VH-VL binders against a2c733. Designs and how they scored, part 4

Target 1, 133 residues: a2c733
Amino acid sequence: MAEKPAAKPKAAAAKAEAKDQSDSYAIVEASGQQFWLQPNRYYDLDRLQAAVDDTVTLENVLLIKDGKNDTTVGQPYVKGASVELKVMDHRRGPKIIVYKMRPKKKTRRKNGHRQELTRVMVQSISIDGKALS
Key: E = the ipSAE of ESMFold2; O = the ipSAE of OpenDDE; V2 = 0.75 times the mean of E and O plus 0.25 times the DockQ between their complexes.

## First folded at step 12 (VH-VL; framework fv_dargistotug)

Design d10c (at its last look DockQ between E and O 0.03; V2 from the best seeds 0.00; counts 0 for: pae E 11.8 > 2, placed apart)
Fold by OpenDDE, look of step 12:
Structure d10c (fold): chain C 133 residues (1-133), chain A 121 residues (1-121), chain B 106 residues (1-106)
Amino acid sequence: as target 1 above (133 residues)
Amino acid sequence: QVQLVQSGSELKKPGASVKVSCKASGYTFTSYYMNWVRQAPGQGLEWMGWINTNTGNPTYAQGFTGRFVFSLDTSVSTAYLQISSLKAEDTAVYYCAREDIYGTDWGMDVWGQGTLVTVSS
Amino acid sequence: DIQLTQSPSFLSASVGDRVTITCRASQGISSYLAWYQQKPGKAPKLLIYYASTLQSGVPSRFSGSGSGTEFTLTISSLQPEDFATYYCQQLYSWPTFGGGTKVEIK
């Protein structure tokens, strides 16, 4: 009887759980998108109205995980939660070419777009004024 | 066949920019993180960060700050690494490697062949 | 970040030898550890994932064991093609690699 290969743990859930157990993180809403943020990591967000080296605070925190502690889920946001970001640089994203064809109208449009981005470093995640470890 | 094919070797001067491409084939491009790994000559592997090929969101490791940019062109299943203001210490082989977003398989199971970037005056 | 320490950094062995490489994590990572083989001038190749699961196409002489903070890669009988550098990687948090272990011909 061929031993049924041990069911690969549902790796998505396991990876999410593993990430949840290892480091503190927050899920935030910025510019209509959700971002998974960890301290001392760098992310590209949509253009922020801040200068380089400024500190920006995000308050739209959907979820906070404090290391091995329980996850706090907001409704819709976690009250008292905030993420402090340091602006590192302003940049333009890659050129995206959007090609749209309307067969019935014999119209073809080719548009180029470059998204304005801000590189940020996550300085801290806090709840009720206390920074997560 | 599942594969990642990277662009060729680059020779650059300090202060210049380089853009390395990583073209995927044989699988669903948007189902994986695309990792970037650096290896300096005679040194070990260093994780630079990844980009979510589904969302397009990049994450950069500490030490790989403003000079490094991950990007995608999903229409051609290609990931890019751009390095600006090149320094001599940027001389290394750069690898792209896929990792399953949904975690059915762990690890970086497919790698590009690597791209040597040499920065010399 | 989670640090991985490999030991030894270098080892000399002969064909047919049993080889064991150790990887120690700075904190518990459950079984979220992978092993890679890299030959000179080539990209790394995934050998083992989830601490002990053999990647498809990898010879059965390779095996992985361990959980938590201590892990081992074992080659039961070293073959000529196995002389290479081996890396451990944790996937519990942001990916980090061990320093590598170079297996050389004695």
Scores: ipSAE 0.019, ipTM 0.688, lowest interface PAE 4.5, mean pLDDT 87
Fold by ESMFold2, look of step 12:
Structure d10c (fold): chain C 133 residues (1-133), chain A 121 residues (1-121), chain B 106 residues (1-106)
Amino acid sequence: as target 1 above (133 residues)
Amino acid sequence: QVQLVQSGSELKKPGASVKVSCKASGYTFTSYYMNWVRQAPGQGLEWMGWINTNTGNPTYAQGFTGRFVFSLDTSVSTAYLQISSLKAEDTAVYYCAREDIYGTDWGMDVWGQGTLVTVSS
Amino acid sequence: DIQLTQSPSFLSASVGDRVTITCRASQGISSYLAWYQQKPGKAPKLLIYYASTLQSGVPSRFSGSGSGTEFTLTISSLQPEDFATYYCQQLYSWPTFGGGTKVEIK
């Protein structure tokens, strides 16, 4: 049974705004998946119940690389490690078509659905309260 | 069966303290945030805040940042609401309610039965 | 804070009537709105989330619609067991509830 993070980190990343010239990153575990998070990049995660400008902290960190070639590997988690996210906005993804099959009649009905997303900015990756960069 | 069972009703004097418990069963306690919701007699629902059951970090709604404290004991899948310096205005039913804010199905889908706290002389 | 205004605050209707309850948000909340039913002496029960998605086990006579700032809960054919108070709740940010709509059956 894995611990859930304070917020759902499910990265659907698309980026053009920030250039992180450091190789610093963290690999975090959420919902049985691994996500590669870099400072000063934004990600579209599943909708979070948090206000715009709130900070959300992820603590299930499997690995940290600090850009100075130091790599810290957790067993399973890096002690004292965290990733700080700022909620930028809430948005909707592309429409997802959901088909419902009706038993006995063998019918199918097309339903439109859009995934609700929260855009977050990775503000910092820290170990023992000290930000990496 | 997914269930939230709260502690029994409380009768308190002004200035006292009360601690309401909310024991979860039938699901993974740390997979859902726990909300606290207040309802004064004959009145509507008021969100007090929530607690991250994985980290123990609470978030309080405006107006609940002082005398109200959320806490957990994850070893027994229990959330707590403590109210200090009780006032007559604190007379209400207090509900716990779980919510999976990690998915797309947001809403408080399971509620405790409520705990009536009465503050009188 | 996002304020939710429900109307009407009270209504009386006959069994079989179509009942419509509205919820207005003070700012756009996309479709992040839930509806709850609360019967006397009971905890609230989730009926609808994401404005229009029916919670499992909720009768199909309940439906929700709307987005942005205007939302409705509709009961297509009122039943005696639908006597209750109904609350909307926004989930766009930190949750807030509407003031409630008490439904009485004539």
Scores: ipSAE 0.005, ipTM 0.587, lowest interface PAE 11.8, mean pLDDT 80
ESMFold2 (binder alone), look of step 12: mean pLDDT 92; pTM 0.939

Design d10d (at its last look DockQ between E and O 0.16; V2 from the best seeds 0.00; counts 0 for: pae E 9.8 > 2, placed apart)
Fold by OpenDDE, look of step 12:
Structure d10d (fold): chain C 133 residues (1-133), chain A 121 residues (1-121), chain B 106 residues (1-106)
Amino acid sequence: as target 1 above (133 residues)
Amino acid sequence: QVQLVQSGSELKKPGASVKVSCKASGYTFTSYYMNWVRQAPGQGLEWMGWINTNTGNPTYAEGFTGRFVFSLDTSVSTAYLQISSLKAEDTAVYYCAREGIVGTDYGMDVWGQGTLVTVSS
Amino acid sequence: DIQLTQSPSFLSASVGDRVTITCRASQGISSYLAWYQQKPGKAPKLLIYYASTLQSGVPSRFSGSGSGTEFTLTISSLQPEDFATYYCQQLNSYPTFGGGTKVEIK
């Protein structure tokens, strides 16, 4: 009676649990536009009246998501919420060509536009002075 | 001509210190970040951090705090990288590269020629 | 930190070939991506920034495309001087580089 060799246990491939670092984020209103902001990310906002390396605080926070916690929605803003931004540099956006044609008037205009922008780093998102993890 | 010129190759023993210089010419030195990038032999590019040439404020990447110090001498348009307590794993080519603080262009558009630092017993 | 994965790591091609290199970001980075060329013993050279904008003085055979998490560098017709290592870099956070793609002669 030949002993059936014990099947070597299949090494369970440790699924590297991608640490779903539940990225906290905020939706803010700035310069009449809404921005989705995450910590440690760059964003181009309309030109800010601040120097490079200055800290700018946005208080018009519409929504906050704190990792795995529930989403807080403001009416219209989340009370006590703020986003701290570091000014990284001042940039001009890509050249946008605006072409206007009036067929019946045989008029053609081609204009180039470059938006003045400020690159900012989101340093922190806070509620009541406490930074989100 | 716009250029960055780095100091020459260095041979050091473990525990020693090295200071690499990066001299800028042909442009306004204080209008750019100066980045430092490491490349170990046969490896890829690794961003170490940058220094704001206008404010003098340095930012260090994770893993490059403590032993690595960025500094400036604006009078001679020169940026410096100092590495203390050198280790064998610090053997690499170190590059300085400028990136605009203001303007229309992104990325590191001008690079130094690189400085080889060899750490051996 | 945002990780960039380049593919392939190595590519063999002939002069005149169309070459495509891909760069994948672990997170969305909009169009904040640059491409660099590095030749042996030389410093990297900026080729493309903002995903698709050609740096001044770079030949038109180089082009970049993509947004979000997927980006491509294309060389329309490979020249002898284009055999090098290429790196992508994200600029939507503190800079990080891809692992590189070495383009070798077939």
Scores: ipSAE 0.056, ipTM 0.729, lowest interface PAE 4.7, mean pLDDT 88
Fold by ESMFold2, look of step 12:
Structure d10d (fold): chain C 133 residues (1-133), chain A 121 residues (1-121), chain B 106 residues (1-106)
Amino acid sequence: as target 1 above (133 residues)
Amino acid sequence: QVQLVQSGSELKKPGASVKVSCKASGYTFTSYYMNWVRQAPGQGLEWMGWINTNTGNPTYAEGFTGRFVFSLDTSVSTAYLQISSLKAEDTAVYYCAREGIVGTDYGMDVWGQGTLVTVSS
Amino acid sequence: DIQLTQSPSFLSASVGDRVTITCRASQGISSYLAWYQQKPGKAPKLLIYYASTLQSGVPSRFSGSGSGTEFTLTISSLQPEDFATYYCQQLNSYPTFGGGTKVEIK
């Protein structure tokens, strides 16, 4: 294994859409991964280069659902769509043991690895500057 | 065995300080946020805030930004709540409760036994 | 912040009864809702998280349902040891607790 494991966002956003008054969400692309983001929720993402209390805007929005409205699908991104995040904290994930192999002789070693994460609060999901939530 | 063990009950006079400890065992201390929750006599649960056990960065709920300080000693897997300038209204049971560092939807799954702080003249 | 209103604040029921407790959020919280049981003199105990997922070691007579703004904790057959106060908690944002529902066994 060559890459650090990425923090997984709460995957339950799709399962949680039924019967919600707040049925809005966006699927965004960040760090080569997709995230299902709902307004007014916090998520642990891969470390962002931002200070606590800064606002970070994600613009690579693949899909957006506006409450009771139809879903807008990007081609590949929804034009004018953005998700505003407020940085709450920076943290390290649980220690993960990584095994590495030597080229000629097989030597197993335990290496500690902790994913760098940033906790964010989803402030808004917008299209063309108009907040949906 | 995942466990949070808090320091014992405290009887204090107004104006004093108190430091409540919460010692964790059976898990990786720095992988879970530590929450503090207050319960005044006969009242419900009130979230006071949390501390990122990985960085030591505290977050305080709106009503707890003054006299309340969260801190850590990671060498002994212990979180602390310090309350300064104690007032009679600070009389309550104070709980620590852990929350996972990854994900935020699992609730507070492990609680300390609570520490009664009584402030009386 | 998100306010949680529990209903009723107090109820009395007999052993074997089906008991339901409602938690209403001031705004949508999807399914990020937990339920806790607290017995007198004891710390709260997590019963249910993510609205409906039963915590390990919790009896199956407890169940949760709901999403958005309306959530229900159900005890399918009330036992004497279920005398307690029950709290809901939202985890969609900075945590907040409901006011509690005290359940008395007749």
Scores: ipSAE 0.006, ipTM 0.630, lowest interface PAE 9.8, mean pLDDT 81
ESMFold2 (binder alone), look of step 12: mean pLDDT 92; pTM 0.947

